# Ledger of designs, part 1: VHH binders against p49116

All scores and structures are predictions.

Target 1, 238 residues: p49116
Amino acid sequence: EGPLLSDTHVTFKLTMPSPMPEYLNVHYICESASRLLFLSMHWARSIPAFQALGQDCNTSLVRACWNELFTLGLAQCAQVMSLSTILAAIVNHLQNSIQEDKLSGDRIKQVMEHIWKLQEFCNSMAKLDIDGYEYAYLKAIVLFSPDHPGLTSTSQIEKFQEKAQMELQDYVQKTYSEDTYRLARILVRLPALRLMSSNITEELFFTGLIGNVSIDSIIPYILKMETAEYNGQITGAS
Positions, changes and structure headers below are counted from each chain's first letter, unless a header gives other numbers; antibody chains are not in Kabat numbers.
ipSAE, averaged over its two directions, is called F for ESMFold2-Fast, E for ESMFold2 and O for OpenDDE. V2 adds 0.75 times the mean of E and O to 0.25 times the DockQ between the complexes of E and O.
Where letters were taken out, [cut] stands.

## First folded at step 26 (VHH)

Design d50
Fold by ESMFold2, fold request of step 32:
Structure d50 (fold): chain B 238 residues (1-238), chain A 119 residues (1-119)
Amino acid sequence: as target 1 above (238 residues)
Amino acid sequence: EVQLVESGGGVVQPGGSLRLSCAASGFTFSSYAMSWVRQAPGKGPEWVSVIRGSGDDTLYADSVKGRFTISRDNSKNTLYLQMNSLRPEDTALYYCARGYPLFGRFDYSSQGTLVTVSS
């Protein structure tokens, strides 16, 4: 009943840590990435269809897809985040680590391939000029993926994904009526998201986390975190 | 002024137990999640556990799960860590911190209390 997303789900405004440091560092990158992750998880939480699946299903679903949502968020916010500058700094650090013999050649190859895939994905989305409505529906398609192992209510999840696909199709056909291949070009980009490694995403963007904290272990807490709690932690550390 | 003061560290043999305390002041304690963090000699900090402001949810690092218990008493503004079945690798400086480990740093943390596990 009703549309899967409303106009309130289209807004996606990332706020960056202030002030911007003179040089990029691990803490700035990790705080920026954490803000994007928080925004992405709370975006998902705001969707009535997601709320209807129940808390255990919500946690399982987000654990399965957080890297894909995060990657879509990186593409959507690439300019605000100065993502190309962040990735260049990471590449420079990796080259220095090779000279100091701190990482295996296979690991470095995996990380560099991931960076290239991410850059290509973001460039392709920018070339298509993907708008906020299209991003919202793409994130919904990724979120309501029924084929992850261990999910319950997979039939209902599949129905929500089909609804997101239909609403994207309707939007593209109405808004870009003279571009007969736009929907197809958008959709062929999605499989690349499943090939991106959550382990490498954590290494690239979340190395500032203390100890052996993994993103999937804290997802239940992010989903339940109140906005006031988040704001207190961010502003109190200024 | 936000202040976190920890206590309860010491020397214990493998298999032993210790309880750490962290007294909080200068903020509404019940409104914030609280974490324990440890730093072994010569290593970087390792997050140990977190408890939500209300005390209703806890999470533990895999290395301590089943052996350590985080708790809080919001009426006394005090955070606790019960450490059981201690191992030599648990030897570290333990400190409490306000918040979750998500943002790459904590806004406030205590100075730390040393826990040494040795035969």
Scores: ipSAE 0.104, ipTM 0.532, lowest interface PAE 5.5, mean pLDDT 85
Fold by OpenDDE, fold request of step 32:
Structure d50 (fold): chain B 238 residues (1-238), chain A 119 residues (1-119)
Amino acid sequence: as target 1 above (238 residues)
Amino acid sequence: EVQLVESGGGVVQPGGSLRLSCAASGFTFSSYAMSWVRQAPGKGPEWVSVIRGSGDDTLYADSVKGRFTISRDNSKNTLYLQMNSLRPEDTALYYCARGYPLFGRFDYSSQGTLVTVSS
């Protein structure tokens, strides 16, 4: 039938909000995160196989895996985002909440551990020096995960996941022929994504959403957004 | 220069209706999604509704679903918000915004139009 991904799916360029404020407030963080979320969703819908699943299935699939996709996006865009700085800012904001006694000790621990997991994951990916192709295939693997509850067309989703895995394998073998175990080292990072709470991620990065709208509720709309329209708004084009 | 001018606000009784308008200029109106946001006294800004540039898709906050209707006339560069079954909690300054302010982007150029719902 043809490959699951093409070279067009390798490009994943995040544009940060401008200007960068001296103080990274919750709105800047939220906007940055939202742009990444949009980019990730747009990436997903640019895949013909994803489109073939239909709107309802697509929505359900993204709802199930958006946190994993987002996290992979954080790792991939860590440099351009200055992720360490963003995370530090998030921690700083949390400190304010702590001082105001808005969080329980258990919740503080939970949130801090989540931040640690995010940082650790991104660091691990950086150490592996994951390239754009590998990220694309990894995102495809997590996107086309058939083991989420409530999904339709699970057989087809599974086939797409297998295809992504095979293409990744072929790519790694071709590109990194001297590193026999690179594929295994890459794939073994994926389980870490399942240990991360989508709720906590949403709380950390998307607190600045106007109207306290959930990511879950926004996903269907994001998937319907026109790319040109959104890009024009980002660049400030008249 | 992007200009957005809201109108149509006023005082209404609970259960009443209002229609807000926003006149847009300084950009290709049809190329941008448009949103309504509101800010009640003592509260942060709240997203209300958004409509795509083509006008073929809309989204609403849960708090206004079934009561408010966003629409646009691209030939007139005008955005509308029909508000029905108004409640006291809908009292706020309503702003027109270009794009998707859902994600923490604000249009500081908007002056807003005041909607007051009281018995």
Scores: ipSAE 0.083, ipTM 0.527, lowest interface PAE 3.4, mean pLDDT 89
Fold by ESMFold2, fold request of step 32:
Structure d50 (fold): chain B 238 residues (1-238), chain A 119 residues (1-119)
Amino acid sequence: as target 1 above (238 residues)
Amino acid sequence: EVQLVESGGGVVQPGGSLRLSCAASGFTFSSYAMSWVRQAPGKGPEWVSVIRGSGDDTLYADSVKGRFTISRDNSKNTLYLQMNSLRPEDTALYYCARGYPLFGRFDYSSQGTLVTVSS
């Protein structure tokens, strides 16, 4: 019985749409976010333990945790994505909406609180200098969460999560042996992910999707999409 | 040059059926997912359905599920939408597009064919 993750699961290279537009717009933000979502879903698909659970379970797991995986991806790729610039542009747009009475005050408060929580999470991960191995194990812990409602095979999922936790512990103890409390500091960041709203994440990052498609609805297709199909769609028209 | 040309629109009574076609050229059709999108008068676009390049996997918007069937014939480079049990709210300009409804846009789409459902 081998390790849950291997070195191939540590590589997480996000490529951004090119060229960067003169002004940030909903389409650039949505394409950037869609690339991160695709990378996150295909990272999950590459894990043998995930593959072993079968397609129905794969879809159910990803539907349950995609927002948490996406948020970890945002933190890991914050600099490549220029996330602080994206969030600043969104905040400015929301403030203009207040001036024009386009949104309810309660909704705007919810969205601003979510942005603040997201920024705090990303800053805390940067301050801890979370490395690629640690991100990979944190994503696995989040992916193999047995406590989401509606899941099947929860005992097997729990065993995979325990394995991810054990491998993270081993990695941190070996690599950061001088920092006795590093594992604890890392793990206390995870509950914040459950407070992130998938509804608000869609509003912030995926408003450029055509029609009323939800991320939940497209997940089975992202999981089945071949790399060649993806590359063709992101590099086709000029 | 990528080209998508749709046909099959028209006027039909509620409960009726239509079949839309989309002829594709200028690319390897079987390598791409294809979508149907509709736009009702005065509304924004609404994604209707998508089918994978191989034809073995489909997804539908909730508003059309059970009534519409997307299909493709890769030997003819043609995408289809069979629309059954049509309702007045299905009245829209229907167009085909290359790709999934991901990334905020489609790189290529057709001009559209009007479907009007009225008694």
Scores: ipSAE 0.156, ipTM 0.537, lowest interface PAE 5.3, mean pLDDT 85
Fold by ESMFold2, last read:
Structure d50 (fold): chain B 238 residues (1-238), chain A 119 residues (1-119)
Amino acid sequence: as target 1 above (238 residues)
Amino acid sequence: EVQLVESGGGVVQPGGSLRLSCAASGFTFSSYAMSWVRQAPGKGPEWVSVIRGSGDDTLYADSVKGRFTISRDNSKNTLYLQMNSLRPEDTALYYCARGYPLFGRFDYSSQGTLVTVSS
């Protein structure tokens, strides 16, 4: 009945740890990535259609799509995150790991291919000058994907995805009326998101997590976390 | 100034139990998640458990799930870890930490409390 997204869902403001260290390290990268992850999951939680699916379905959806949402967030926030600098630091670390024989050669090749695909995706999105509204609708299309294994309520999820696609189409047609092929060019980029491995994303951006913690295991906790509690924890108190 | 002081460590037999305490001061305790972290000799730190500021949500590392219980008393500014069915691999210095170390942030006491599980 009503629109899937409102203007409040377009705002996506990422704040980086300050100050940026002279030498990038795993802690800075992990904190930066964690802020983006929390912003992305709390964005999803704020959507009325997402809320309507219920808590168990919410957890299943986010477990299935968190990496794709995170990757869209990386593309959207690449400038403020200095993503190219972060990826360069990771590549330098991987080169050192090759010299020290700490990782298998096959794993390193997989990780390097993932980095290249990520950089290509982000560059292609920047080249298209994807705006905040378009990112919000793309994230919704990714979030409400009915084809992930283990989901329930797939018919309702599909209806929400169709609604996100319709709203994106309407927005693009109205806002970019002189660019007949913009929607097609945007949608052609989405399949690349399925090439992104959540395990490799964790290795690239979440190595600073303590112990043997996985993003999949903490998703229910993140979804229940109050926004004020999250902001207080990561910005610190004195 | 944030202060965290652990206590309750000791030497126990395999299968035994201990309860660790962490006295907190210098911040509004009920507004922060609290965690337990441990470090065995010669190993890096391992996250053990976290509890939300309200006390109603907890998360455990797989290695301790079902055996350890984290809890808090916000009226006493105290964090607890009940450790049951202890194993030799639980031998470590145990630290309490303010916040969510899962996300790259980690405020902890420098002292810790030693737990040794041996026959």
Scores: ipSAE 0.164, ipTM 0.527, lowest interface PAE 5.0, mean pLDDT 84
Fold by OpenDDE, last read:
Structure d50 (fold): chain B 238 residues (1-238), chain A 119 residues (1-119)
Amino acid sequence: as target 1 above (238 residues)
Amino acid sequence: EVQLVESGGGVVQPGGSLRLSCAASGFTFSSYAMSWVRQAPGKGPEWVSVIRGSGDDTLYADSVKGRFTISRDNSKNTLYLQMNSLRPEDTALYYCARGYPLFGRFDYSSQGTLVTVSS
């Protein structure tokens, strides 16, 4: 039919909380992460193909891939977010937990490895100099992954994923015609996303959530939320 | 200036009910999601519930799900929290908040309304 993505889906602008505090506390990190999460989910929601899958399938897809989308968002917004500073702050907060003997040695290792994986992934993406279109298509490929357990309409999801891949290929050929292996170099980064634990990501970035709320539990609500409702709070508009 | 004024708190026995209200002013009420948060003595703040600006969708913390009901009247710029089957652990200062305070930093009323559940 038509293209999976349009130019409108390329725009991915994250607005950070301001002002940045002298000390990046858990709440600042959580708020920043939440903004990225909302941006990522609402980006997905803006895709007509995503809407065509229906509410239940949409929710299931986002539940399955939110961590990957979030991580791609981290990479894409790394500079705006001062991701290195955020990660350093997270490590510092983790050190406090270590000093309080709240974590086992194995857990510390897992968490630190996760942070390393995040940093490595983002650095690798920066090295590749991935542009906004490529990020959009990569996010689409990740979003429309039919191999997650419990999904319905897997054939349709697969078609959308293939479409995203084709469009990415066309874009890369058009934009980077002299770089024959660029597409391969880009796609080979995707498996790294599957190695990252959503639970650990949630623990690192979202510990500042008020109350006992999981990302999984709020995803349906976020997908129903009007962007203006959230943005209004961000801008302080009355 | 954004103003949020809570009311309806009081002392109630376990199993009892209370209805909280929050009068909002200083902003376009219907354009914002509204939330209830609570803080028990010696504990950090806990998000309780949120309702979208249109009032067509709600979310609850697991601790209050099935017992509390959030609602709003946009014509009156008022937020409500119907609390049923109250428990001692529900004892807290209850605050009205604009937006989604469950995500990190948030602003809410400095006053709150006290709910005490005690036999």
Scores: ipSAE 0.297, ipTM 0.681, lowest interface PAE 2.0, mean pLDDT 90

Design d50
Fold by OpenDDE, fold request of step 32:
Structure d50 (fold): chain B 238 residues (1-238), chain A 119 residues (1-119)
Amino acid sequence: as target 1 above (238 residues)
Amino acid sequence: EVQLVESGGGVVQPGGSLRLSCAASGFTFSSYAMSWVRQAPGKGPEWVSVIRGSGDDTLYADSVKGRFTISRDNSKNTLYLQMNSLRPEDTALYYCARGYPLFGRFDYSSQGTLVTVSS
């Protein structure tokens, strides 16, 4: 058995829509988020172990963890995305709803707390100076989580998660040998991902979707989408 | 220049059927997914359906699933939307779009074709 991840899985390059407008509207935010979502799912799809689980299991896994995977992506791509600016824009857009009295006080609090959690998580990851390999393994650990309800092939999923964890451990030990507790510091951040609502994330980042489409509903389609099709979409090539 | 021209709209009674067509030019048609988007009066755009460039996979909005069928003929650079069991709420201006409106930028016609479902 070979490693779970290869060097090809370390690369995680998000291309932002261009040009970046002075005012970040919901469409720009949604497009940016969609690109990240696609990149994240496509990354997962590129893992042989993921492929080995079959389409149904893959879909279930991604449905269960897309928010966590997306959030890790936000952290990893925070600079490229100008995440702070995006979040500020989201808040500004929410202000309109607030002014129109469309949101309850409790809902406002929930949403604002979620934004805060996102920012704090990303900041914490930045402070840890997480590298590309570590992100890849963390994403794999999140992806191959067997503790989600309704999953099939949980034994295999667990094996893959363990493999991801072992590889991460080996990597950290090798690369950061002088930092004995780095692995623990990294892994302790993962629980924060589970505290974040996928629904709120979807509402914040994906309100600009054309039509009434949920992330859950499009996941199977994204997983079947070819990279060339996506690239054509974002570049306008042909 | 990307050009998309819709046709086939009209007035139909509830339960009726229409078939929309979209003639595409100015790009390699088979290399792009194509979508239908509609906009009802007073409402924002709604994504309806998408079909991959190869034609081997389709996706539908829940509101039209089981009633609408998207298809394409790459040899004719034409996109189709078969609409069955039409409902008043399907009344809208229907646009043909290149790519995935779900994922950001897309090209669509400025004209559209009007579908009116009324008794």
Scores: ipSAE 0.273, ipTM 0.661, lowest interface PAE 2.2, mean pLDDT 90
Fold by OpenDDE, last read:
Structure d50 (fold): chain B 238 residues (1-238), chain A 119 residues (1-119)
Amino acid sequence: as target 1 above (238 residues)
Amino acid sequence: EVQLVESGGGVVQPGGSLRLSCAASGFTFSSYAMSWVRQAPGKGPEWVSVIRGSGDDTLYADSVKGRFTISRDNSKNTLYLQMNSLRPEDTALYYCARGYPLFGRFDYSSQGTLVTVSS
């Protein structure tokens, strides 16, 4: 069998809403986050191994790991997104909720810690100077995680994860041959993703969703959506 | 210029039915997903339903699932919303929107169409 990923899977270009407003409102944040979410899920769809698992399993996998995948995407696209500015805006918006006494002290602490964790993670990835190939493999490792509850075909998922890990190892060894511990430094960052709450992430970035729509509920829809259709709409093409 | 014009609203008793229409112009209709959004008095906008450009996939809010049906006729550049088993809580101004308002995009029409469910 061929490699899990190809060069086509390395490309991960996020297009931000334009123009960027001086004041980042909830809708801009939500739209930006949504674009990243779509990009991440469509990236997953482009992997033959992902398709091989079937639609039901695909949906289950994405539901299980979307937060981690999204977070890696934030790290990878941090510069393009002006992530620090977005996070600052999120904090400012949270102040309104705090003032309105909608959040408990414990919840405030939890949310602020989550924001800190996100920022710290992204900063750590930037410091490591993770390249596009490494991000692709890391995303694959996260995507093909067999240890989520309720998954089917866990043996096959595990095999795909192993392939991703092996390919990453080979890439790092080849590209960064003088840095013998680079692989370890990269992989040791992954546990941080598991410490982040998907619920809090959803609350922070996707509050602009209209109604009570959850990320979980829209995942199947996103996975079926055509990339061209989505791109046409976000660019305003007629 | 993108134009969306809703019609079909009115007053209906609980349990009744209405069919909304939205005439679209100013863009390639079949290339865009279309959505219905509603806003009840004193409440924020609520996403109701979305349909893909091809018409082969639909999504509904839980509040309307099983009662409402979104459809489209690309040859007529028209979006539809069949509303059955209407409830008082469905009372709202209904808007047609291009794209995915559920993700924070607000391409509302100018006026919408009013649906009132009352005994």
Scores: ipSAE 0.075, ipTM 0.519, lowest interface PAE 3.5, mean pLDDT 89
Fold by ESMFold2, fold request of step 32:
Structure d50 (fold): chain B 238 residues (1-238), chain A 119 residues (1-119)
Amino acid sequence: as target 1 above (238 residues)
Amino acid sequence: EVQLVESGGGVVQPGGSLRLSCAASGFTFSSYAMSWVRQAPGKGPEWVSVIRGSGDDTLYADSVKGRFTISRDNSKNTLYLQMNSLRPEDTALYYCARGYPLFGRFDYSSQGTLVTVSS
């Protein structure tokens, strides 16, 4: 009953660490990425359909799709994050590692191809001028993906995904009525998200985490973290 | 001023047990998750465990799961780590830190207490 998302689920405001340092470092990048990850998980947690699936299903679902949600978040927040500057800094650090012979050639190739694919994805989304409602429904379609291994409640997850797809179609048709092919242009971008490597995303954006920590392992705690706990950690002082 | 002060380190035989404590001051202890981190000689830091501010959720590194137990007493502003079935590879400097293993390095951490596991 009712729409899958409300207007409150359209708001997606990322707050960056301040001030931005003159030279980007691994810690600024990791803090910025962690804030986006928290915002993405908080967004998912706020959806009534997601809440209805229960805590264990919530954790499993987010573990399966966090990289896709994160990548959509990067595209949506690319200007606020200065993503092009962050990626340029990462590429410069990689070039230094190549010149100093610190990484294998195969790994460097994988990482550079991933950066290229990420840049292309974000540029294509910017060219389509995807709005906040469209991003919210795209994130919902990605979140409620029933075909990931190990999920329970897949029938209910599929129904929620179908509802997100229907609501996106209705929104685009009403809001962009002169653009007959807008929905098709948007939807053909989604398969690229499944090709993004979560391992490389962690290397690019989360290398500042303690080395034995993976995003997969901390997702249950991010999902349970209250806004007050988050605010306390990002301000540092009691 | 935030302060974290540990105690309880020492030398123990393989298979033995130790209990570490971390006394916290200068902040509302119960509002923050707390972590234990260790660093073996010549290696980078390794996160060991975290406990939520309320004490109702815990997470452990795979290397210590089933052997170590994190706990807290919010009335005493104290964090604990019970270490059982200790192995030589558990030898490290152990310190407590405020927060989850997120956002890069922790904002506040203690100086550390040495745990040595040897025959």
Scores: ipSAE 0.240, ipTM 0.582, lowest interface PAE 4.2, mean pLDDT 86
Fold by ESMFold2, last read:
Structure d50 (fold): chain B 238 residues (1-238), chain A 119 residues (1-119)
Amino acid sequence: as target 1 above (238 residues)
Amino acid sequence: EVQLVESGGGVVQPGGSLRLSCAASGFTFSSYAMSWVRQAPGKGPEWVSVIRGSGDDTLYADSVKGRFTISRDNSKNTLYLQMNSLRPEDTALYYCARGYPLFGRFDYSSQGTLVTVSS
């Protein structure tokens, strides 16, 4: 039984739309977020253990955890995305919506609390200086979560999660051998991901999607999309 | 200069059929997925269907599955939407667009052709 992840699963390079507009708009934010979502889903698809579970289980797993994977991706790519700038622009837009009375005060409070939780999570991950291997294992732990309702093959999923946990432990002990508490500090950050609302994430980052398309409904199609098709669409080249 | 020009809209009775066409120019048509989108008066856009550049993979919104068929002819650079069993709620401005619905907007879309389903 080989390792769950190989070095090829550590690479996680996000390419941003160019050029960045003079003022941020919903289209730039949505394209940037869609690129991160695509990268996250195709990262999951590349894992042999994930492939072994079959298409229906793959779709169910990603539907259950896409927001947590996306949030880990935001933290990992916060600098290249200029996430703090994006969130500041969203906050300014929300404050204008209060003044125009276009949104419920309770809803705005929920959204602002979510933004603060997201900022805190990303800051805590940056302060811990989480490396690419650690992010890959954390994403695998989140992906292979057996406790989501409606999943099949729960015992096999649990085995894969335990394997991801063991590989993370081995990596941290080998690479950070003098930092006794590093694994514990990393793992205590994971519960915060369950506090992130997929509904609010869609509102913050995916409002620009065409029509009434939810992320949950398009996940099977993202998983089928070939990398070459994606690259052709984002470059506009033949 | 990328251009998408659609045609085939009109007035039709409930239960009727209509076929829309979209002529593409200014890009390598077979390299891109193509979508149909509709927008009812006073409502936001609704994605209807998409077809892969090769033509081998199609996808439909739940509201049109089994009634609408997307197709393409890459030798003529033309996208089609066959609309059967039309209902009053299908009344909308229909336009074609280049790409998948994932990216927040389409980089190129047509002006639109009105389809009205009424008794």
Scores: ipSAE 0.044, ipTM 0.439, lowest interface PAE 6.5, mean pLDDT 84
Fold by OpenDDE, last read:
Structure d50 (fold): chain B 238 residues (1-238), chain A 119 residues (1-119)
Amino acid sequence: as target 1 above (238 residues)
Amino acid sequence: EVQLVESGGGVVQPGGSLRLSCAASGFTFSSYAMSWVRQAPGKGPEWVSVIRGSGDDTLYADSVKGRFTISRDNSKNTLYLQMNSLRPEDTALYYCARGYPLFGRFDYSSQGTLVTVSS
């Protein structure tokens, strides 16, 4: 069968919109987030095992885990994205909404807590100094999670997840042989992803979408898009 | 220079039909997804539909799904929007856009074509 992931799946390069404005408006944030979302989805699509599950299962799987994949992507690309700056900008935008009395106290608390969780998660991953291979395997483990409701081919998904876990273990043992507990330290970060609301993530990062379109509704479209087509448009090639 | 020119707008009664066109120039048309965006008076812009560069995939806003059809002719560098069963709430200035307005990455005309649905 071969390995679940190859070296090609380790590459995860996010290109930020240019130029970066002095003021990070909602559109810039949304575009940046969208690029990350695309990169994450296309990464998943590039995995042969993912393709083997079929279009319907693939779509369902991504719908179930896109928030987790996105969050891992934020962590992995935190420096390139200047994530702290983006989050600060988001908070500033929220403050405007607060001043306009558009949000309830409870909602404000939820949103701020979510931002905190995102920042803390990313900081924790940075402290662990997670490398590109480890991120790839972690994303695979998250992607091939059989425990989401409504999934088909759960046995196959489970097998892929196990394979991802085994490959991660082998990699860590080989690369970090002196640190016998590194694998465990890495894996125990995953539960934090399940505590994060996809709805709040969507509201924070994707409010700049033109129209009233949900991430859930556009996932099938993203999965069908060609990476080269998207990249070409990002660079402005004509 | 990217240039997008819309046409086909007009006044139509509820239940009527219109077909919009967008002539594109200044870039490799087939390499870009194209979208329609509309803006009603006093409202923000609303994404309507998008079609991939190859034309093999389309997406619609829920508000227009089943009524509107986006298409393209890459040989003519032209984007189309067939609008059927028009409603008063469809009244807006319609813009052609290059790229993905859904995601905040797009170029669109400053002119647009006006569609008015009224009895």
Scores: ipSAE 0.247, ipTM 0.645, lowest interface PAE 2.3, mean pLDDT 90

